VH-VL binders against q983m5. Designs and how they scored, part 25

Target 1, 189 residues: q983m5
Amino acid sequence: MVKVIASSLRKGNVVDKDGKLYVILFAENIHPGKGTPVTQLDMRRIGDGVKVSERYRTTEQVERAYVEEREHTFLYADGEGFHFMNPETYDQVAVSEAVVGDAAPYLQEGMPVQVSQFNGIAISLVLPQRATFEVVETEPTTKGQTASSSYKPAVLSNGVRTAVPPHIAPGTRVVVMTADGSYVERAKD
Short names: E, the ipSAE of ESMFold2; O, the ipSAE of OpenDDE; V2, 0.75 times the mean of E and O plus 0.25 times the DockQ between their complexes.

## First folded at step 10 (VH-VL; framework fv_nisevokitug)

Design q06 (at its last look DockQ between E and O 0.01; V2 from the best seeds 0.00; counts 0 for: pae O 11.8 > 2, placed apart)
Fold by ESMFold2, look of step 10:
Structure q06 (fold): chain C 189 residues (1-189), chain A 124 residues (1-124), chain B 108 residues (1-108)
Amino acid sequence: as target 1 above (189 residues)
Amino acid sequence: QVQLVQSGAEVKKPGSSVKVSCKASGGTFKDYAISWVRQAPGQGLEWMGGIIPIFGTANYAQKFQGRVTITADESTSTAYMELSSLRSEDTAVYYCARVGYSRGWYSYYYMDVWGQGTLVTVSS
Amino acid sequence: SYELTQPPSVSVAPGQTARITCGANNIGSKSVHWYQQKAGQAPVLVVSSDSNRPSGIPERISGSNSGNTATLTISRVEAGDEADYYCQVWDSSKDHYVFGTGTKVTVL
């Protein structure tokens, strides 16, 4: 019965809508140059798993339930799922492949991850926004070429396919967005 | 109007396993998580673990880790608890309960609907 | 670990008031829930979130929670109130439910 502004909602939050609980799977605030800003929410109903997509005005109030959000450290993956450790208590938890979803290739040993829990059960993960991977395949560099809208295909060390500027060679470490693998910059290490 | 109906009483030998079912009828079982609580004769309530069916992952009390498996089938509105390597101390009534939710800033965890209980006796 | 301490028993005459305590360090910062369990029956939620009464629970059953003590109060006690009563919280530090030790209410 506590209302929050729709634009404050993010992945892993739980909302009460018409007496039903939903976990946020994806949230995006859209601020067009004209028109009213909106929040796009993709949600899953907790009781039966039905997925819905809805738009709210960013200032619209939405009833939010409390969930526990705790930092964990990624350890490893195996046949039982993805294993994380609470860095304060050293307790380990397994998180199912279904909850990890498309984030799986971006996990790195020791990576801090925010785990959202409801009733002690992991329902969502939030990775750091950016991560560094090595480019393992891409077209050879050409002399004198500069970065521009002429991005070329590349494969990262985690298997993700992305596009990089023309001057990037295999073996280069690059920073990418963990949401979709998009190139940000060369790593500074 | 929501009811949780559990499977019938069982008598088991030490070292075997038992699987108790908990079927929701009426109401909104599909909307909420399910917990399991046991009560030994003359003793208090002891939480064993719970599940949110859509995520398939259970949360187990440390005491039962490795011996309890909690599962659910959303299509039949049924939760299951299996306890292995039974010993005489596992003689108890086993309850399933629906975890409720209080609307507001603080989410309040409580059990608002209980099954009738399933007596499991581990003898001899 | 977080423990909820209740008196083992409370005896009360019909028409009098029974008070059942649930003690823990700073329990007033937690939401406390109460269950009634009559002999041979499953527990029934009688108070949620310190003081909220579910549908069908009589007004003479009430709850409060502050400081180190939560209290379930049953006024004008009837024979039908004879039961075991349990308090309960969620312990977020250990991700589990904690039940109190239980209080047997006997109606004299």
Scores: ipSAE 0.012, ipTM 0.559, lowest interface PAE 9.1, mean pLDDT 84
Fold by OpenDDE, look of step 10:
Order: sequence, then structure tokens, then C-alpha cells
Structure q06 (fold): chain C 189 residues (1-189), chain A 124 residues (1-124), chain B 108 residues (1-108)
Amino acid sequence: as target 1 above (189 residues)
Amino acid sequence: QVQLVQSGAEVKKPGSSVKVSCKASGGTFKDYAISWVRQAPGQGLEWMGGIIPIFGTANYAQKFQGRVTITADESTSTAYMELSSLRSEDTAVYYCARVGYSRGWYSYYYMDVWGQGTLVTVSS
Amino acid sequence: SYELTQPPSVSVAPGQTARITCGANNIGSKSVHWYQQKAGQAPVLVVSSDSNRPSGIPERISGSNSGNTATLTISRVEAGDEADYYCQVWDSSKDHYVFGTGTKVTVL
């Protein structure tokens, strides 16, 4: 166990809270225009899978437990879960939907993923920050919108809703953040 | 499940002050902001201000600045809203609400849990 | 100040679709949330701009936002949908929450 500041915590980290271990599912540093910055953590309790949400001051110290992180490659999903392979050992691991969580739509075959294990149990995944998907649907642009105006709603090929620039049309491949599906840029492929 | 329970109805004279309480139960208190929203009879919702208990910092709508004080007691998981210099126009149902937020690169804030409301009547 | 304008009332027959608008300059760039308030009750969050639907809220209630207008859509309207509805945004410039003027939805 080591004490770290809350703002340094990331998805996949394991923390001790009130004597129980939690895996961080989502971490966000919130910097409001007014007020003290805080770190929002969505966590899952190891063991029973109970989800909790906590907010810390960004500088608040939190007990972090060591977990083994290894790069894997996503292979496929089936009734047993999501299957990943260690590219070095070729060992495969099945990860439950509960562990994969909201990352599921962003998983693509061949994608490198960091698998975190605690005592040999896969507890979390860290996906590449960016992934490419095809836009399959967009809402019409509002009249009067300029190129620099607000993004328009869109749906990606994985079903995730996002917002894209007005000039983006269905069929276009775009890079999005895997954390929230937010648009980054047009794919260059 | 998080619940907010507010203090009972108040009847006040003009020029006096009222302090409404909002007690949270069934969840965390300090980690979430508490907002106060009022609603005059037959009117819409009006945000008055809010506080983040863990920080003790409050912000107020300009309209109420200097007349409203929002505080919180973490030990009792209770937020308070005090409105001074009451006038007839302050007659309204006052709500406390927990401010939830979206997860993502940009947080969106909304009120996901509401108290039952407290009627404050200001009359001569 | 930033103001959200809603129509005072909307009437809809059961089974039909009700659309409630919330207008403001460039509201499409903001996250718009919607609240339902039945008579004599506290408001209830029915639409958040994020991907998470509030617990207990049916899928037939949805929100959209574009340009200068946000819209709450209630499909297959039921008698129980009769209520006041308020849009809401957070104004980061002032760190204020702003509610719309409210819309009374009447189910005919």
C-alpha cells in the first residue's frame, strides 16, 4: 500500500477505502470555474462488485494497492466474457462483463488493452485513450450553424452516441475518446 | 438510496429571517453539492445557491446575494438555507436538491435527488 | 442573464408524442437537463444530457439539443405524464444553474 494524491489515481487502480479494496472504474479531475478542484472516482468493490462513487480533494491522500498490469490483446467476446491474450505468453484470460463495464463498446479485435490483476484476478481494463469508429448516423445541422459552431449529435458504429463537427457525415470514420466517446478528429485512414 | 428530508413549513413576518434544513440519508453527503431551489406559487423553479459540504464553500444566485446564507454540517449530513429580510415575494416552496453530475471529459451538473420541499409563507 | 424560454403549455392526446422546447442562444452547446414536476410534488429528473438515463425513467422520454433549441420528447404519452416540465442548464461563466420558464403538459 502506498499513499497517493487523489488526482493521480486512474482507472484500474486499486484503492483502500474504509478497510475495503476498490478498483477504480472511472477517474476524473473536476476543475470548476469556481471552487476547489476535486477528483471524482467511480469504483467497484473487489469481491462483491458493489459500485460506489466518491469525491476527493485533488490533493487528498488515498491508499493505493499494487496490482499487476499487463498488456493484452482483445480477441473476442462470447457467453463466457471478453477474451484477451497476452501477446508475450499467448495466455488467454476471460474477463467478465462486470469488469469490462462501459468499455465494452470500445473494444475492437486486436486492440491492446492493459489488464489489471489483483491476486491473479482480472479486476479492470485500461483501453487506449483513442479508438476509431464509423459514424453511422448524424442529426441534421441546424440552420445558421457555422463550421465552428456546436457539434451535432451522432451515433457511432458501436452504438455509442457522440457529437461531431457539422461537416462529418455518416460513413465517415472518426477518432473518439474511449472514456466517453467524445470526438477527437477524422480518421486518417 | 439517498434521500433528502427538509424541515417543516414556516410562517414568517416581513423583515424576519427563515432557516430551512435539509438532512441527507442513505448515502454520501460531503461529496455532493446541495442546491437550493425555490418555487413561488404558480411560478417556475428558481435556483438560489448551493454548497459543497466537504469544502464549506457556497455560491449564490446574484438575485439573492447578501440575503441568503447556505451552510452545511457534515456531522449531521444537514444543509441549511437562511434567507433574511423576508418579503411577501419570498413566499414559496423551497427545495433542496443534491447535485449529480455526468462522467466524462466535461461534467454536466443536474439535480438528481430532491427534498420534499418546505413552504415558507411571508405575511403581515 | 442567460434565460431559458419554454412554451407555457402543451396539450397532447394519449398515445401521441409531446414535444417541449427550451430555447436559448446557442443552447445546443450546453448540456440540457429536464425535470418533471407533478402537482404538489417535488421535481424529478427525467432527462440528463449524458448517456445515463435516470433510474425509473421510461425510454419513451428523451431529450435532444441543437442550435438554439433543446427539446424534451415524450412518446406514447400517458395520463401520468401530465405535469410541469423544466429544462435546466449550468452556466459555467457564473457557476449558476438556470431553469427554464416551465411548460405545463396537459393530457387530453
Scores: ipSAE 0.011, ipTM 0.540, lowest interface PAE 11.8, mean pLDDT 87
ESMFold2 (binder alone), look of step 10: mean pLDDT 92; pTM 0.949

## First folded at step 11 (VH-VL; framework fv_nisevokitug)

Design r01 (at its last look DockQ between E and O 0.13; V2 from the best seeds 0.00; counts 0 for: pae O 5.5 > 2, placed apart)
Fold by ESMFold2, look of step 11:
Structure r01 (fold): chain C 189 residues (1-189), chain A 123 residues (1-123), chain B 108 residues (1-108)
Amino acid sequence: as target 1 above (189 residues)
Amino acid sequence: QVQLVQSGAEVKKPGSSVKVSCKASGGTFSDYAISWVRQAPGQGLEWMGGIIPIFGIANYAQKFQGRVTITADESTSTAYMELSSLRSEDTAVYYCARVGYSRGWSSYYMDVWGQGTLVTVSS
Amino acid sequence: SYELTQPPSVSVAPGQTARITCGANNIGSKSVHWYQQKAGQAPVLVVSSDSNRPSGIPERISGSNSGNTATLTISRVEAGDEADYYCQVWDSSSDHYVFGTGTKVTVL
């Protein structure tokens, strides 16, 4: 009986569908110029890891499961997984590589993350929206280019490939979205 | 309909280890999580820990941290509990159980139990 | 640590009502689950989430929870109800299950 509208769901939320729990991996509200607004949900069943994609009307009700959500700080990774500390209790928790998934290259020591737990076990991890990395490889800047020119390929210090404006040179620190590595701006540090 | 079938009774010496298995039949573990609970003779129920099989990370009760290892093999729908450095007070019946979830609340219970495995620790 | 206290025993005549209490500070803010364990057998869930009966559990077994006491009620007690009964909560602060001390129900 804890139902919410589909458009309110975000990555890291847990939904109950037909008696199974799913973690939302991606949520997008799509408002076409013509047609009905929809919510696209990509999610993983926590019992067996099966991924599904579903579309809902943005106002359609979905049963949300509320699990424990607690802030943690990233410490380090090793062969056994990713290790975090609860900043209030100082307890450490390991999070499996399967839960961290594509977020792994964006983790940085000291980074605050939100951890959702089922039965005391981490089932999802939400990073800050943005993080700063150095561009380690891209084409040199060309004289006369502006920020409005086409984006060019780049490799970040965490190994992620992305696209940057043509005025960005190797060695530049840039802010990117942790969801997909997309360029936001030059770092102001 | 899911049933949990555990390995048979064992007699162990102090200082050794025991590994109890718990196999799901008529279903799979992959629905949620598996917990382990023990009961010493004439005593109450004591939770030891649990696991979500696909993630491979266990949550252990504080009392057993460092002595218990809980694992799962998803391909065979089998969970394992290994207790090391056995003492006479570890003599108990050991149960596995499937975790159930209280919808609308963050609360958990055990809706399907294995038959239990008696472990006797004697010199 | 959070502890759940139950009376050690309850004696009841057949056809009467047994009430088994589970006491703890502010237990009414938690979801309480109940298990029946007959001699030599594994526990069986008889009530979840204070008052929900799993499939196969007779309507004469019911639960309630408020304040500092959760109660399992067995009406029209039968010989087959003779068992140990345990309450249980999930403690989010420790990420632990907590079981009550257990109550032996004897049918006279």
Scores: ipSAE 0.377, ipTM 0.763, lowest interface PAE 3.3, mean pLDDT 88
Fold by OpenDDE, look of step 11:
Structure r01 (fold): chain C 189 residues (1-189), chain A 123 residues (1-123), chain B 108 residues (1-108)
Amino acid sequence: as target 1 above (189 residues)
Amino acid sequence: QVQLVQSGAEVKKPGSSVKVSCKASGGTFSDYAISWVRQAPGQGLEWMGGIIPIFGIANYAQKFQGRVTITADESTSTAYMELSSLRSEDTAVYYCARVGYSRGWSSYYMDVWGQGTLVTVSS
Amino acid sequence: SYELTQPPSVSVAPGQTARITCGANNIGSKSVHWYQQKAGQAPVLVVSSDSNRPSGIPERISGSNSGNTATLTISRVEAGDEADYYCQVWDSSSDHYVFGTGTKVTVL
């Protein structure tokens, strides 16, 4: 076990809470205009799948479980699971859908992913915080609609639903957060 | 000194089930994976599956999937292997072993072994 | 499936060196471990991928790995070295522990 500050925790990390291990499903640092910054963690307890939500001070110490972490690249998914390759050794590892979870739609061929393993078993993944997808569906823009208008619903090429600025049209590639699919910016391809 | 002590020999009929226990002492149980390996008479070692007690996560060799169940009780530091639908070919010595590792990908070995449990399947 | 192939038997005179091979495609890129099993006993780890030798294992037992062959070397062989020896790897693609076919070492 190693102690780290709460604000450093990310989706896919494994933490010890009250003697039980949890996988972080979502992590967010919140900086209120007034008050102490906090880290919001949504976690799943390993073993029984119980979901919990906790808040910590951003500087609060949290225990992380020691796991072996290695960088891999995503190759493909099939009936056996999601396949990753170590770019140095070319070894491949299969990870179950249960472990990949909600990260599945954001996986792209060639994407670097951190695979976490505990005593020979893959237990979690850490994806890049940002990924690029094409907008395949969205509402039409109305004449006179400005950039200050509210975001509109859209569907990405991976099927994820998000909200995009009014000027975004189908066919446009956009950068989104892999944690929740939220729009970041237009892709600079 | 970490030790693994297994349950005694079993004689079973075809179609029945057997459950072998493996109790750990002298060290940490939950932080290590426990593997089960069997050896038929005059044959080599065959990995069956394993478990990480603290996670309650088990993995199995494809050959035994659906027929073997591996569990662990952290409170008693005991791992279990249950094999169902027994056949004569299942006659073997069954070993539990603690999985050790070095800091490095795919560097896993079995550094502590139980004494073995003979399971004989005969009509 | 990943398979490890060993010679069925190796005979060696006392004081000589025994070499046991373990063959597989690109095994040189994997961590290979070795076990000794004396008659009627459980296997014992004799070589790990670690730089540290397992406790109680003599220095005359060592392992090497290159290309498609891993090798267990037992120098200055003694009568007590007579046993079955198994190589082992962990296959990440299948998440399986794979043992070699085993080699019976006979001390003449």
Scores: ipSAE 0.019, ipTM 0.604, lowest interface PAE 5.5, mean pLDDT 88
ESMFold2 (binder alone), look of step 11: mean pLDDT 92; pTM 0.950

Design r02 (at its last look DockQ between E and O 0.47; V2 from the best seeds 0.00; counts 0 for: pae O 7.5 > 2)
Fold by ESMFold2, look of step 11:
Structure r02 (fold): chain C 189 residues (1-189), chain A 123 residues (1-123), chain B 108 residues (1-108)
Amino acid sequence: as target 1 above (189 residues)
Amino acid sequence: QVQLVQSGAEVKKPGSSVKVSCKASGGTFSDYAISWVRQAPGQGLEWMGGIIPIFGTANYAQKFQGRVTITADESTSTAYMELSSLRSEDTAVYYCARVGYSRGWSSYYMDVWGQGTLVTVSS
Amino acid sequence: SYELTQPPSVSVAPGQTARITCGANNIGSKSVHWYQQKAGQAPVLVVSSDSNRPSGIPERISGSNSGNTATLTISRVEAGDEADYYCQVWDRSSNHYVFGTGTKVTVL
């Protein structure tokens, strides 16, 4: 382990805090107009899964434990978990539902994913930031409305409930953020 | 401080399976990962696999892939190793161990060992 | 695959120094760990990360690692040092633990 500044940490990194290891679930650097820049970290303790949320000054030193981070491709999910393949060795790795979490509905066959491993066991996934899904349920379009109007509820082809602009009709392909399902834009065909 | 206590010795027939337990006491089961190592009579140490209990998936040594299943029960602070399709060459002492990590780089070792469980496979 | 080679045995007189080697290509770039196993007992970690001694391990037991050889050194050998000794690394490419072949230390 080496010390790094807090602002260099990202999802999938592992830190040692008070003798316990934590995997970063979310990291955000905040640079306010006044006051000291901070790094917000949400982390999960590897031993028992307890989640903590902490703020650090961006330049504050944090002890990092280096783990292997490798790209894999998503294959399928079953009762044993989510299965990925290392594209170079063709070895498969299973990732638990606890690690995949809310990312599960965004996985698509063949999707590239970064996998962080501790002791050869997957502890974190990072999906591509955006993915395309079809809107399968939403209220009919209202002609003359713009994207700046109030968003309306929608259900995506992966089952995720989100909000879309009024001009989006059922059957429309949309780009969403894989982190939370938020609408980005209509897919470009 | 933490102790790992394993289940008792077993005698098994070829083709059957064995499930060895490893219970943590005097500390927390939340300490990172549990690993399984076996040692045949007069032989060296051979890693079989390991688990991080909270995540529920295991890392298996290639040699044992498909025959070994490693699980954990957080509520009882117990890890399990099940070896199937037993052969006489599987006669060994089976150890569980707590994983420690090497400061500075991704490297792992075993800092606390269970007392061992003798499994004898005899026809 | 990555293999760690140790001499099968080392004999040493009481009060002398035992050196147990662990050989592999570029082992000096890895963290090497050492275990002592007395007859009928579970292994005990005696050195981690090349040279770190866990609590309770005497200073006369030390480790080093460079090039293609890691070495466990036991100075002022006592009868109680008679045991099997194993080196171990974590192989990042295979995500496997690798143990050395083992060395029996006999105190004459």
Scores: ipSAE 0.482, ipTM 0.798, lowest interface PAE 2.4, mean pLDDT 88
Fold by OpenDDE, look of step 11:
Structure r02 (fold): chain C 189 residues (1-189), chain A 123 residues (1-123), chain B 108 residues (1-108)
Amino acid sequence: as target 1 above (189 residues)
Amino acid sequence: QVQLVQSGAEVKKPGSSVKVSCKASGGTFSDYAISWVRQAPGQGLEWMGGIIPIFGTANYAQKFQGRVTITADESTSTAYMELSSLRSEDTAVYYCARVGYSRGWSSYYMDVWGQGTLVTVSS
Amino acid sequence: SYELTQPPSVSVAPGQTARITCGANNIGSKSVHWYQQKAGQAPVLVVSSDSNRPSGIPERISGSNSGNTATLTISRVEAGDEADYYCQVWDRSSNHYVFGTGTKVTVL
C-alpha cells in the first residue's frame, strides 16, 4: 500500500478503503470559485461489485493498493479482446472488454498503457490522460459566431460524442480527455 | 474458514469433454483467483489456468490453450474447468485451488485446495 | 520455459533433518513456495514467501533460497512427514505457475 493525494488518482487505479479494494471508474478534480477543491471518485468495490461515489479533498491522503502495474503498448483488438505488449519483454496479454470498459474507444495502436494485475490477472487499465482524434461530425460554423459562443456538439473519429468550440470544423484533429472525451485543444500535429 | 469442494469422479471416452466444478464456501469468492492444477497418476503437479471471478477473466497455460475453458459463477461461488478433446493422457486428478499472494503482489501461491476430481479417459 | 528441478527422493531417519532442493537459474531472486502432499490427499501449502507461516504448519518446516537453489528444511522429522514435496514459483513474464518435479521423502 502507498499513500497518495486524492487529486493524483486516475481511472483504473486500485485503492483500499476501509479494508476493501476498489477500482476507480471515474476521477474528477473540482475547483470551485469559492471553497475547498475536491476530488470526485466513482469506483467499484472488487469484492462484490458495489459502486460507490466519494468526494475527497484534493490533498487528502488515500491508500492505493500495491497491485502489479506494468507498462504495455496497445496493439489491436479482435474477438478475443484487446491485445497489449510489454515493450521490454515483448510478451503479449489479451484483456477482455469487461476489463477495458469505457476506455475502449480511446485506445490507439502504439499507445502506452498501464496494466494493473490482481492475483496475476489483468483487472484494469490506465490510459494517457489525453488522446488525439479527428472530428468527423459537427454543426457548421456560422459567420456571426464569436469566440465567446458556447461549445457545439461533435462526434470524434472513434465515435465518441463531445463538445467543441464553434471554430472547430470536420476534419480537424483535437485533443480530448480520455476520462470523459472532453475537449482540451486543437491538435498541433 | 474457506473450503473448496469439487464435483465427483468422471469417466470419459476419448474425444469427449469433461466439466469439473469447484464450489467455495466460508469466505470471499469473487476477490480471489481460482487456479486449476492436475496430476497424472504417479506424476507431478501441472498448472492449467485460472480465473478471477469478479472480472470473469481467465488465463491459461500455453499447453492447454484452445482446449481448456475456465469460468466462474459468482452467484453460486462456483468455478468450472472444461477440458475438451480428451485423450488418455488427460487421465488425472484435477484440483482447484485458491490463489494467495505475497507482499506487493510479487508472487502467487495456492493456499486452499479442493479435494480433487479424478477424470479417467478410456476407450 | 522456466523449469524447477528436484531430487526424486530423499530418505531420512526419525529425528534427523531432511533437506529438499529445488534448482533453477537465479531462483534465489524469486519467491519460492512449497507444498506437502501425502498419499491420496491434496497438496497443502507448507511454506510461502510471506513472513507468516501458514496456519497449522509446524515450525520444524522452513524454506530458504539463494543463488540457483531453493531448499525446504524439515527438522526433527517424524513419520507423519513422509510425503511428496513440491516447490513452486510464479513466472511474471508468462504469468504461469511453475511446479518442481517433486521429491518423495521417506522416513526410515
Scores: ipSAE 0.024, ipTM 0.561, lowest interface PAE 7.5, mean pLDDT 89
ESMFold2 (binder alone), look of step 11: mean pLDDT 89; pTM 0.930

Design r03 (at its last look DockQ between E and O 0.02; V2 from the best seeds 0.00; counts 0 for: pae E 13.5 > 2, placed apart)
Fold by ESMFold2, look of step 11:
Structure r03 (fold): chain C 189 residues (1-189), chain A 123 residues (1-123), chain B 108 residues (1-108)
Amino acid sequence: as target 1 above (189 residues)
Amino acid sequence: QVQLVQSGAEVKKPGSSVKVSCKASGGTFSDYAIHWVRQAPGQGLEWMGGIIPIFGTANYAQKFQGRVTITADESTSTAYMELSSLRSEDTAVYYCARVGYSRGWSSYYMDVWGQGTLVTVSS
Amino acid sequence: SYELTQPPSVSVAPGQTARITCGANNIGSKSVHWYQQKAGQAPVLVVSSDSNRPSGIPERISGSNSGNTATLTISRVEAGDEADYYCQVWDSSSDHYVFGTGTKVTVL
């Protein structure tokens, strides 16, 4: 464990706070023209997965643990969790549903994922920013004399609900952000 | 607008139990958790516990551990707080309150409160 | 066992400024929230995360948090500001929501 300033903390770091260990899921340094500079941290407690949010002064010292970071490829999911492989050594690691969280529907076989481990336990994942999915449900394309630029509801092949432009029909492959499923563009296949 | 509507006032004898309901309307129940706060006559606010829907677990204040049970039914958007082994000191107004969640992120403040339920414990 | 201490009462004349303190060790590392409770009513959130005002809360109500003290400030106090005020934090060491002891604001 080493002491670091709060503003140096990033996603995947592990901190000791009041005798409990947390993995950083999101960190933002805020430097307002008025008020004290702060670091906003969203964290998950190791063990039970409870999420918390805290603010620190950017210069406050925080105890940080050593974390191994390594790219893996996603293989499959089953009742025991999500399974990844180191592409160089072929060693496999299982990652719990609590760690994968909202990212689960975006995983695709062979997808490169950064896996952070603490004492051999997977604690954090970072997916590619974008992924391609097929639209399986949405309203038909706009017909007649009415033109609309409104986005419409859609369901992707991974089950995620999102909004797409009116010209997107079922069967269209679209690129979405893996953070929230937001539409980026039609796939260029 | 989210609203929390609690069950009506109750009069209970010492040693019995009370179960207070809190029905949410006007929002998505998965976007928040329900916490319980009581206020004895002339006293301040006291957190009793709440339920964290992402993990399905309840968290109880140490003072009430073993006497309080907090549950939620997502299908009816209703939370429940049951306090057992009632004493006269449990006479209080019991509030439910919403804590916002967004994909597992808690806001850690209570932005919507129920109207309160008076529980009187008297022989 | 994290405790938030508030003065029991604050008296202010109309048009003056009321400052309500909430003291605890290193409270500046926590997000502090404030509630107003008028007689016979449920509490209402007036400040979240130290300084954010919910919709419908007048701009004359503000908050700050630094070091060992968080402060709720009510400028140009009106009769309608007469209420009990509570600060609140989440304490990660105990997994508890903690309320302050409460401050009764009296408008003279």
Scores: ipSAE 0.000, ipTM 0.501, lowest interface PAE 13.5, mean pLDDT 84
Fold by OpenDDE, look of step 11:
Structure r03 (fold): chain C 189 residues (1-189), chain A 123 residues (1-123), chain B 108 residues (1-108)
Amino acid sequence: as target 1 above (189 residues)
Amino acid sequence: QVQLVQSGAEVKKPGSSVKVSCKASGGTFSDYAIHWVRQAPGQGLEWMGGIIPIFGTANYAQKFQGRVTITADESTSTAYMELSSLRSEDTAVYYCARVGYSRGWSSYYMDVWGQGTLVTVSS
Amino acid sequence: SYELTQPPSVSVAPGQTARITCGANNIGSKSVHWYQQKAGQAPVLVVSSDSNRPSGIPERISGSNSGNTATLTISRVEAGDEADYYCQVWDSSSDHYVFGTGTKVTVL
């Protein structure tokens, strides 16, 4: 077991709360204009599958379960699932769609991910927080539109829907958060 | 007291499939993993694979990939192991075993075992 | 693949101490568990790597691990200890459970 601050927790992490183990399904840091910053965690209890929602102060200490986390590289997906390789041993593991979940669209060949294991079985993945995709569809820009205009709807090359600044056009590569597909910046590659 | 009770002995022909069941009682089924280990006559123990019922995810020994399927039914607290394309060398006693959670990250052991199921493959 | 090697057999007189070895590269860094299997029965966990002794297992059975060898020690051996013994680890590199080759303990 290790104590970490709540704001550092991510989807796929396993935490110990009141002697029960939970898998984090969703994590969000909320910074209100007035008040104390909080971390919202949606979790599933491993023992019985009960889903719970908890809020912590961002700096609050939370116990993470000592589960095996190993770095792997995503290779490809097929009918058997998502395939990852250990870059040290070159061993491969197939992970089901159920385990990958909403992270599936953000997986790219060669991407480093952390595989979390419970009782010797992979139960979750942790992706890099950011990933780069091409914008394939978005609203046209109007002449005279300023950079201060509201974000517009867009579709990424992986099919994820997001919102981008008005100056972003189809064909542009953008960095997005893998947690929710939110726009971060134009890619520099 | 936690117990694992397996289905009865099976006699199968080469090329067929067998499905063995393992029912848990006296404890929380979803808190643990169920693994399968076989033992050929006069031979040692061989790990086949396992499942975490609450997640429905399984892992397998490389030797059996594509030929073995492990499943679990939480509603009945029962795990299953299906082995296809049976051959004579698959003749063995098949055990299910519970693997408990340990805070020690490499401390995975099997603390409860089923009574075993003999599967005989003969023409 | 990670492999665990045990001696095929160990003979011991009643009241004496039996030692069963389990060899592998850097096994001292791994959690090693031991199982006892009597004839016609399922294996039984007798030693876990954690400090908790399995229920019903006598204190005269213990495990140690160092370097490239894990050892199961059975002190004050009695006839009821005659069985096959297997060491076991979980290999994180391959995500496999690995059993030793097994040792038959005969009580003379």
Scores: ipSAE 0.019, ipTM 0.534, lowest interface PAE 6.9, mean pLDDT 88
ESMFold2 (binder alone), look of step 11: mean pLDDT 92; pTM 0.952

